# Designs tried in a protein design chat: VH-VL binders against Protein krasavietz (kra). Part 16

Target 1, 172 residues: Protein krasavietz (kra), of Drosophila melanogaster (Fruit fly) (q9vne2r244to415)
Amino acid sequence: KLHKAQASQEAKRELQQALIDDINDEKPYNEITSDIKDFSQRTNIPDHEIIVIIWSTIMSLGEWNKKEELVTDQAVRHLKNYCPLLQAFASTDRSELALILKVQEFCYENMNFMKAFQKIILLFYKTEVLSEEIILRWYKEGHSNKGKMHFLEQMRKFVEWLQSAEEESESE
Below, E stands for the ipSAE of ESMFold2; O stands for the ipSAE of OpenDDE; V2 stands for 0.75 times the mean of E and O plus 0.25 times the DockQ between their complexes.

## First folded at step 14 (VH-VL; framework fv_socazolimab)

Design b2 (from z3 with heavy chain G27D, light chain S25T Y92W; at its last look DockQ between E and O 0.04; V2 from the best seeds 0.00; counts 0 for: pae E 8.4 > 2, placed apart)
Fold by ESMFold2, look of step 14:
Structure b2 (fold): chain C 172 residues (1-172), chain A 120 residues (1-120), chain B 109 residues (1-109)
Amino acid sequence: as target 1 above (172 residues)
Amino acid sequence: EVQLVESGAEVKKPGSSVKVSCKASGDTFSIYAISWVRQAPGQGLEWMGGIIPIWDEAKYAQKFQGRVTITADESTSTAYMELSSLRSEDTAVYYCARDDEFYFDYMDVWGQGTTVTVSS
Amino acid sequence: QSALTQPASVSGSLGQSVTISCTGTSSDVGGYNYVSWYQQHPGKAPNLMIYEVSNRPGVSNRFSGSKSGNTASLTISGLQAEDEADYYCSSWTSSNTYVFGGGTKLTVL
């Protein structure tokens, strides 16, 4: 079982490096997606782990401003370029929830991003990386405890907006 | 640097419509919400509604529901507010203002205001 | 009634402090941390002074905002002649809209 744990760690490092190399080579995102899918088949890494590695990798490529106001805009611009890649691995409810949870923990652990959480989730909603259904599930009971009161408060306006739009579409 | 420039003053007859434009000079128009706020002579500020151009979604204050149409044209970086069935009480200065990128929060950049006078 | 209640006028002497109140309900001021304050001089567009209850957008630290229950407050310390203006509060509401307060005329004596 030690051998499997060591191989898993090595596979994750290999995936991250392969992704960095593909991005630096400016490969089209459908080619990057194919490379990652091939790697996933060889190593049996599920989509909910792959999408987290993709997130961590693309965020490691940023040179982030220390000011919260500036970093939020910077993060949205950076992430917008990679939404097609993230969407390709947001294939299941589990992978979408894993992404939200990873974003939550990233913002909690990086204080200059504490106010960026909602804008990142809104971007992922707009670009169809995250579905309304999964965002609502995260809000209700899918969240982690890391900064939950802060992040739930951030999301309340958007969640209420989503719920009012859903009510408007109902036939009555 | 973002600047909002509104169309010029207008004099209208009761029962007609007015359409005020609000042109953004920066390249962030498609992301930011645009709100419309009016102020009748000697009175306070009144939020009429707003639009988030990237979603092409408008929200309206109940008082103006049915008489106001707020739209945006991303190709020209211009938002529009059209108020129909004008009455003398609609005489006011009409402001556009930039708001948050995805929802309404606070208005940090304001147009110069457009005076609309409704008289026979 | 989603309108926010402000006093019609307040006054203070040069160098003193004044506080302007903005009272709403649990559906706006009390329920959300999205209260803003705007200063308006005669004939000019409003200017944002405070957002999200207490944040300043690069304005003097003589302007501070706070909230307790359903009431938000704008405090202006070290009053100067140029502070004489109309002041408006605004808040997000549970109906996904804004509301403004009725406005407060500040007179510097």
Scores: ipSAE 0.012, ipTM 0.598, lowest interface PAE 8.4, mean pLDDT 85
Fold by OpenDDE, look of step 14:
Structure b2 (fold): chain C 172 residues (1-172), chain A 120 residues (1-120), chain B 109 residues (1-109)
Amino acid sequence: as target 1 above (172 residues)
Amino acid sequence: EVQLVESGAEVKKPGSSVKVSCKASGDTFSIYAISWVRQAPGQGLEWMGGIIPIWDEAKYAQKFQGRVTITADESTSTAYMELSSLRSEDTAVYYCARDDEFYFDYMDVWGQGTTVTVSS
Amino acid sequence: QSALTQPASVSGSLGQSVTISCTGTSSDVGGYNYVSWYQQHPGKAPNLMIYEVSNRPGVSNRFSGSKSGNTASLTISGLQAEDEADYYCSSWTSSNTYVFGGGTKLTVL
């Protein structure tokens, strides 16, 4: 059991490094996606773990401004470039929820990103990385306790908007 | 197709204020960015500022800081630009423009423009 | 706010190719991938032609964008009479502002 766990961690590290290398080599995202899928298949790493590794990797590649107002926009612009990659592995409800939770955790652990959460989630919604359903699920019950009150309040307007948009679509 | 419809032409005196409106069609007004861009006669485009309606977050060009106020009414899908202390140099066509990306990437839909004339 | 630098005017004959340059700094064109190009006919609002080095849907493939360093370029191939217009480049800046180029008047001969 310990050996398997260790092997899994090593595999994750290997994947992260491979991803970094591919990005640095400016490999097309479709090829990167293919590589990651192959790796996942060989190592039996599920998509909900893969997407978290991708998130961590792409955020580690950013040189972040220390000012909260600037880093928020910077983060959105940075992440926009990787949305196709994230989308490829946001294939299940579990994967999407894992991503949004990881984003929450990241924004909580990095104080300058506390206000970035809502913009990141909106970006992922608009780029179809995250579905409306999973965002609402996160908001209702799927959220982490880390910064719970802050992030729920931050997301309130967006959630209300999502809910209203659904009602309008059903009426048409 | 999303359209932006701006308010009518304005004639103002120096020192007065003007408020231009921009109404968007559709129901997704809140999650876009609306920018205001002006163009003086025979001159180029000049970005004044913009707003993300859902968060009521406005950004301004330094040149207009303190003199321009950009607001949005989500209930009516309308953005507003108010420019105070008007000068003759403020005579221009004022455009509102939508950014499909809420973080001010590009302007894909434009209003028809509002002519503001400042004259004594 | 310093405008991005464009040539005041360019001209080309029907069927030819023309290129309009847009030169900025590392704080705008060089720092961001979000250079956009707008076409404006007299008395009309600007039209988005190129964003993120991609053509807007519905825009002719005769229009193409490129960027190298601090210089973005709009190339119009197979020049047509209707292409006669003013062209503006734009970019987001590190100062959290949007900036336009000075504009280029394209004359079709």
Scores: ipSAE 0.871, ipTM 0.925, lowest interface PAE 0.6, mean pLDDT 93
ESMFold2 (binder alone), look of step 14: mean pLDDT 90; pTM 0.926

Design b3 (from z3 with heavy chain I54W W55F, light chain S25T Y92W; at its last look DockQ between E and O 0.03; V2 from the best seeds 0.00; counts 0 for: pae E 5.5 > 2, placed apart)
Fold by ESMFold2, look of step 14:
Structure b3 (fold): chain C 172 residues (1-172), chain A 120 residues (1-120), chain B 109 residues (1-109)
Amino acid sequence: as target 1 above (172 residues)
Amino acid sequence: EVQLVESGAEVKKPGSSVKVSCKASGGTFSIYAISWVRQAPGQGLEWMGGIIPWFDEAKYAQKFQGRVTITADESTSTAYMELSSLRSEDTAVYYCARDDEFYFDYMDVWGQGTTVTVSS
Amino acid sequence: QSALTQPASVSGSLGQSVTISCTGTSSDVGGYNYVSWYQQHPGKAPNLMIYEVSNRPGVSNRFSGSKSGNTASLTISGLQAEDEADYYCSSWTSSNTYVFGGGTKLTVL
């Protein structure tokens, strides 16, 4: 119904503004996480929508360089500061996949980020925001059409590296 | 832009080892691979191996496996190559080079080269 | 003793075009699009001219690259005196290693 859809959109805008305010107030990330979780429960916004709002808000705070090479380094440094916040809402396969797809869309629509996609995903893998399983699933299925061939080729060597790695177990 | 500066020339005796450094400036060091390439006098280029600093993973050409160790220090933006059990045929110029892609694809920035002479 | 085969030398006159070949196998040049070309003047470090078969990293458009099967090619048009140098091809391999060709000396007549 229209009334419920309008209330949900208003709640999402309020969340984004509250997140901006918390970041500007320099609140510790665990307090920001708690504020978002409280807001999410009151407004019934699921984690796969929350994590996209966090991404969009964090990226809106950057003053991005127009040179592709410089923006890649800048993006990695910027996002590294917020990985604990993103990880807190990467709670399901759906939320992780939503994040990858949003990053893909962002890089495609912001042409200076076109070559940054690989490095952002590598950061999220290293900091445990994204699991190996979900990265491989994104690669294999490739659901988004936006720049798909470019981003898949960008990720080919990393995916091959992930597939060649083996977890050893000594349990008996 | 990114620059790679290598350590100075060295003269070594057979059986000893050498460690060459490669310091990067002007960019994020850890997100790029660093390769080591040597060139003996009058000879071609030879890939020795490389490292991906973020994952602390080194890969070596089979010829050098067991004699070469490649490391990186992200905090100082410096890669190192150590070659042990030196022989006269190890006399060469040793280059470090940055790779612009994950793993090893192409080398877009090169150091100036370090001459290592192995003589008794 | 290179993994990739290049002619030892090639020559051409000022203003002409020259092509340098680089032949590998299905395990490197034929199997991947990670072929690069490097120019090296005497006493200097190599300089990247072509990457990923045909891409130029901000170098003159007189340099172009291509690949057919197991053979990659570097073509230099409008030869100039400063093009006189050694040229090396390289490729990624299925063993997750990297190899260079033996090098080609270009002489501008």
Scores: ipSAE 0.108, ipTM 0.666, lowest interface PAE 5.5, mean pLDDT 87
Fold by OpenDDE, look of step 14:
Structure b3 (fold): chain C 172 residues (1-172), chain A 120 residues (1-120), chain B 109 residues (1-109)
Amino acid sequence: as target 1 above (172 residues)
Amino acid sequence: EVQLVESGAEVKKPGSSVKVSCKASGGTFSIYAISWVRQAPGQGLEWMGGIIPWFDEAKYAQKFQGRVTITADESTSTAYMELSSLRSEDTAVYYCARDDEFYFDYMDVWGQGTTVTVSS
Amino acid sequence: QSALTQPASVSGSLGQSVTISCTGTSSDVGGYNYVSWYQQHPGKAPNLMIYEVSNRPGVSNRFSGSKSGNTASLTISGLQAEDEADYYCSSWTSSNTYVFGGGTKLTVL
């Protein structure tokens, strides 16, 4: 059991390094996606773990401004470039939820990103990385306790807007 | 189809203020960014500033900082640009433009432009 | 704010290709992938032609964008009479502002 856990951790590290190398080599995202999928199949790492590794990797590549107002915009622009990659592995409800939780955790642990959460989620929604259903699920029950009150309040307007949009679509 | 309709032409005296409106139709106003760009006669395009209505965040070009105010009313899907302490050099066509990305990236839809003339 | 550098004018014959350059710095064109190109006919509002090195939907494939270092380029192939216009490049900057080029007048001969 210990050997298996260790092997899994090593595999994750290997994947992260491979991803970093591919990004640095400016490999096309479709090829990167293919490589990661092949790796996942060989190592039996599920998509909800893969997407977390991708998130951590791409955020580690950023040189972040220390000013909160600047870093939020910087983060959105940075992440925009990787949305196709994230989308490829946001293939299940579990993987989407894992991503949004990881974003929440990241924004909580990095104080200058506290206000960036709603912008990041909006980006992922608009780029179809995250579905409406999972955002609503996160808001209702799937959220982490880390910064719970702050992030729920921050997302209130967004959730209300999503709910309103659903009602309009059903009426048409 | 998203359209931006701007308010009518303005003639102003030096030292006065002008407020131009830009009404959006055919889309979700709040998730866009609206920029204001002006063009003096025979000159190029000049970015003045913009607003993200969803976050009520406005950004300004340094040149206009303190003299321009950009606001948005989500209920009416209307953006506003107010320019104070008008000078003859402020004579220009003023455009509002939409960015489909809520962060400033590109301007894909433009208003028809509002001519502002500053003369004594 | 220093405008991006464009040639004041370019010309080409019908059916030919022309390239318009847009030179900035590492704080704008070189630092961001958000270079856009606009076409403006006399008395009209600008039209978005290229963004993120991609054509706007509905824009002719005769228009193409590229970027190398601090220089972006707009190439128009198979020049047509209606292509005669002013062209502007733009970029986001590290100062959290947009910047436009000075504009290029394209004459079709």
Scores: ipSAE 0.789, ipTM 0.904, lowest interface PAE 0.8, mean pLDDT 93
ESMFold2 (binder alone), look of step 14: mean pLDDT 91; pTM 0.930

Design b4 (from z2 with light chain S25T Y92W; at its last look DockQ between E and O 0.03; V2 from the best seeds 0.00; counts 0 for: pae E 7.2 > 2, placed apart)
Fold by OpenDDE, look of step 14:
Structure b4 (fold): chain C 172 residues (1-172), chain A 120 residues (1-120), chain B 109 residues (1-109)
Amino acid sequence: as target 1 above (172 residues)
Amino acid sequence: EVQLVESGAEVKKPGSSVKVSCKASGGTFSIYAISWVRQAPGQGLEWMGGIIPIWDEAKYAQKFQGRVTITADESTSTAYMELSSLRSEDTAVYYCARDDEWYFDYMDVWGQGTTVTVSS
Amino acid sequence: QSALTQPASVSGSLGQSVTISCTGTSSDVGGYNYVSWYQQHPGKAPNLMIYEVSNRPGVSNRFSGSKSGNTASLTISGLQAEDEADYYCSSWTSSNTYVFGGGTKLTVL
């Protein structure tokens, strides 16, 4: 059991490094996606774990401004470039939820990103990385306790908008 | 089809204020960015600022900071630009424009423009 | 805010190709992939032609965008009479502002 756990951790590290290398080499995202999928199949790492590794890797590549207002916009623009990659592995409800939770955790642990959460989520919604259903699920029950009150309040208006938009679409 | 319809032409005196409206139709309003761009006669385009309605977050060009106020009413899908302390140099066509990427990537839909004339 | 640098005017004959340059800095054109190009006919609002080096849907494939370093370029191939207009480049800046180029008047001969 311990050996298996260690092997899994090593595999994750290897994947992260491979991803970093591919990004640095400016490999096309479709090829990167293919490589990651192949790796995932070989190592039996599920998509909900893969997407978290991708997120962590992407965020580690950023040189972040220290000012909260600037870093928020910077983060959005940075992440936009990787949305196709994230989308490829946001293939299940579990994967999407894992991503949004990881974003929540990241924004909580990095103080200057506290206001970035809602903008990141909106980006992921607009780029179809995250579905409306999973965002609503996160909001209702799927959220972590890390910064819960802050992030729920931050997302309140967006969630209300999502709910209203759905009602309008059903009426048409 | 998304359309932006701006308010009518304005004639103002120096020192006064003008408020131009921009009403959006045919799409969602709240999760898009609305920018204001002006163009003086025979001159180029000048970005004044913009707003993300869902967050009521406005951004301004430094040149207009303190003199321009951009607001949005989500209930009416209308954005507003108010420019105070008007000068003759403020004579221009004022455009509103939508960015569907909400973070001010590009402007894909434009209003028809509002002519503001500042004269004594 | 310093406008992005464009040539004041360019000209080309029918059927020819022309290129309009847009030069900025590492804080705008060079720093972001958000360069856009707008076409404006006299008395009309600007029209988005190119964003993120891609054509807007519905825009002719005669229009193409490219970027190298701090310089973006709009190329119009197979010039037609209707292409005669003013063209503006634009970019987001590190100062969280949007900036336009000075504009280029294209004359079709």
Scores: ipSAE 0.842, ipTM 0.920, lowest interface PAE 0.6, mean pLDDT 93
Fold by ESMFold2, look of step 14:
Structure b4 (fold): chain C 172 residues (1-172), chain A 120 residues (1-120), chain B 109 residues (1-109)
Amino acid sequence: as target 1 above (172 residues)
Amino acid sequence: EVQLVESGAEVKKPGSSVKVSCKASGGTFSIYAISWVRQAPGQGLEWMGGIIPIWDEAKYAQKFQGRVTITADESTSTAYMELSSLRSEDTAVYYCARDDEWYFDYMDVWGQGTTVTVSS
Amino acid sequence: QSALTQPASVSGSLGQSVTISCTGTSSDVGGYNYVSWYQQHPGKAPNLMIYEVSNRPGVSNRFSGSKSGNTASLTISGLQAEDEADYYCSSWTSSNTYVFGGGTKLTVL
């Protein structure tokens, strides 16, 4: 089990580097997703771990502004380019929740991203990386304690909007 | 420090259309709502609608449904409001404004206003 | 969208306090905390004074906001000549739209 854990960590490093190389080579995202799926099957790495590696990799490619407002726009524009790749591995409730939790951790640990969280989640909602159901589950009970009060407050208006829109659509 | 600069004043005939531009500079554009608010002479503020540019999806006040089209161009950091079937009651100053926190929460940055006059 | 009701005018003397009301419904002012207040001097664009019921965006602490039920209030203490302006309340609505009040002309005597 120790040997398998060490090999798994090495496989994850290999995946990250291959993804960086493929992005730098400007490969089509459908080709990249196929290669990652083959790698995932070969190494038995589940989608909820793959999507976190993809997140970490694409964020490592950015040159981030130190100013909080400027970094938020920069991050959303950067991430929009990679939403098809993220969506391909947002295959289960667990993978979507893992992504939200990783975004929460990232924003908590990086001071210039503290106000970016809700805008990133809005992007992922609009591009269908994250479902309404999973965002509401994260809000109610699925969040971590890292910056909880800050991120829950940040999301309050969006969640209220989602719940109002859901009621309108059901009335139709 | 975001600044919003609107296009110049226009004089229009009844039944025509007007398209006002709102160019953002000195800050972020794509992820913040841009609202359009008008004010007829001696009258109050009236919200017409708004858009978050990255979605290209607009929301309109019910009074203006079917007459107003709000769009955005991320590459030029410019929002547009087009009002059709103009009538004398549409004579007003038209403002664009940025919502800085949440979708249609509050407007912290305002353009200088565009006067549209509908005459004859 | 719901109408927000403001008095057409209010007045007060230099140094006094005045309160401007803004009444909506449970679908806007009463149900949510997204009420804003704007000050507008003649010929100028509006200026944000209060957001989310009671928060100041770096304006004088003589301006304060509150809400009770379906009615929001803007209180201006220590009236100064520069406070003479039109004041508008606004609110987000449950239809994910935005609505203004009719405006209140403040006259400083």
Scores: ipSAE 0.045, ipTM 0.647, lowest interface PAE 7.2, mean pLDDT 86
ESMFold2 (binder alone), look of step 14: mean pLDDT 90; pTM 0.927

Design b5 (from z3 with heavy chain I54F, light chain S25T Y92W; at its last look DockQ between E and O 0.68; V2 from the best seeds 0.00; counts 0 for: pae E 4.0 > 2)
Fold by OpenDDE, look of step 14:
Structure b5 (fold): chain C 172 residues (1-172), chain A 120 residues (1-120), chain B 109 residues (1-109)
Amino acid sequence: as target 1 above (172 residues)
Amino acid sequence: EVQLVESGAEVKKPGSSVKVSCKASGGTFSIYAISWVRQAPGQGLEWMGGIIPFWDEAKYAQKFQGRVTITADESTSTAYMELSSLRSEDTAVYYCARDDEFYFDYMDVWGQGTTVTVSS
Amino acid sequence: QSALTQPASVSGSLGQSVTISCTGTSSDVGGYNYVSWYQQHPGKAPNLMIYEVSNRPGVSNRFSGSKSGNTASLTISGLQAEDEADYYCSSWTSSNTYVFGGGTKLTVL
């Protein structure tokens, strides 16, 4: 059991490094996606774990401004470039929820990102990385306790907006 | 199709203020960024500032900081630009422009422009 | 705010290709992939032609954008009479502002 756990951790590290290398080599995202999928199949790492590794990796590549207002926009612009990659592995409800939770955790642990959460989620919604259903699920019950009150309040307007948009689409 | 319709031409005296409106139609107003860009006669384009209505976040060019106020009314899908302490140099066509993103990236839809003339 | 540097004017014959340069700094053109190009005919509002080195949907494929270092370029191939206009480049900056180039007048001969 311990050997299996260690092997899994090593595999994750290997995947992260491979991803970093591919990004640095400016490999096309479709090829990167293919590589990661192949790796996942070989190592039996599920998509909900893969997407978290991708998130962590791409965020580690950023040189972040210390000012909250600046880093928020910077983060959105940075992440936009990787949305196709994230989308490829946001294939299940579990994967999407894992991603949004990881984003929440990241924004909580990095104080300058506290206000960035809602914009990141909006980006992922617009780019179809996250579905409306999973965002609403997160909001209602799927959220972590880390910064819960802050992030729920921050997302209130967005959630209301999503709900209203659905009503309009159903009426048309 | 998204359209931006601006208010009519203005003639103002030096020292006065002008408020130009920009009404959006055909899209979701709140999740876009609206910029204001002016162009003096025979001159180039100059970015003044912009607003993201969804968060009520406005940004200003340094040149206009303290003299320009940009606001948005989501209920009417209308953005406003107010410029105070008008000078002859403020004579220009003022454009509102939409960014298709909820942050500032590019301006894909433009208003028709509002001519503001400042004369004694 | 220092404008991006464009040539004041360029000219080309019908059917030819022209290139307009836009030179900035690492704080604008060089630092961001958000260079956009606008076409403006006399008495009209600007039209977005290129963004993120991509053509706006509906824009002719005769227009293409590129960037190298701190210099962005707009290339217009197969010049047509209607291409005669002013062209502006723009970029987001590290100061959280847009900056425009000074504009280039294109004359089609």
Scores: ipSAE 0.738, ipTM 0.887, lowest interface PAE 0.8, mean pLDDT 92
Fold by ESMFold2, look of step 14:
Structure b5 (fold): chain C 172 residues (1-172), chain A 120 residues (1-120), chain B 109 residues (1-109)
Amino acid sequence: as target 1 above (172 residues)
Amino acid sequence: EVQLVESGAEVKKPGSSVKVSCKASGGTFSIYAISWVRQAPGQGLEWMGGIIPFWDEAKYAQKFQGRVTITADESTSTAYMELSSLRSEDTAVYYCARDDEFYFDYMDVWGQGTTVTVSS
Amino acid sequence: QSALTQPASVSGSLGQSVTISCTGTSSDVGGYNYVSWYQQHPGKAPNLMIYEVSNRPGVSNRFSGSKSGNTASLTISGLQAEDEADYYCSSWTSSNTYVFGGGTKLTVL
């Protein structure tokens, strides 16, 4: 049992390092995605755990401003570069919700990011990492207790905006 | 299909102020950045500042800090730029432009420009 | 007063290629991928040609963008008469501001 837990943690560390190496080598995101999917199949790590590792790795690559206004802009611009990679692993409701919950936890634990949550989620909505359905589900019942009152109030105007938006239409 | 329509040309006296409006139509307004850019006769483009109406978040170029005020009204899909203490060197064409991001990145839709002439 | 340096003018013959440079610093062009290029014909508003260094917003593939270090480049291939215009680069900066280059007048010979 202990050997399995050690192997799982070692596999996740290996994935994180491989991702860092691929990013530093400037590999195309479709190649990085393929590498991660091959690794995931070999190690049986599900997408909802993969996407959290991708998030944590991407955020570890930033050198963050301590001023809230500046870090928010910095964060969304940094994360925009990696949205294709995140989208590839936002394949299920569970993986999307896991991502939102990880972002919630991250912003709660890092004081300079406390006001960045809404803009990060908006970024993920506009880049199709997160669906409207899952964002609304998180708002209604899927959130954690970490900073709950703060993040729900922060998201209120955005959720109202989503609920007033037009339905999806066929693209041309 | 987003369109930006600016208010009409203005002739102003030195020391007065001007407020140019920029009305958006044919698309979503509130969550996208709106920038103001001016161009003096024979000169280049100069970013003055911008706003993200949804959060009422305005940002200004250092040169204009304290003289320019940028606001927006979501109910009318209109952004405003007010430049105070006008001088002859403020004579320029003033453009509004929309970004399709909720931060300042690029300007994909431009208004037609409004000429502000400052003379006595 | 411009933070981004462009040549004042460039010229090229019909059917040839030209490259317009835009040099900044590590605080703008070198540090971020938020370089854009705008075309402006006389008496008209600017038109976006390239965003985020190399992306085209539905314009001709004769226009391409790139950067290396602190210098971004706009390349126009297969020059046509209507390409004669002023071209501006722009970038977001580490001071959370936005700047334009001084502009380049392209003359098609």
Scores: ipSAE 0.320, ipTM 0.741, lowest interface PAE 4.0, mean pLDDT 88
ESMFold2 (binder alone), look of step 14: mean pLDDT 90; pTM 0.931

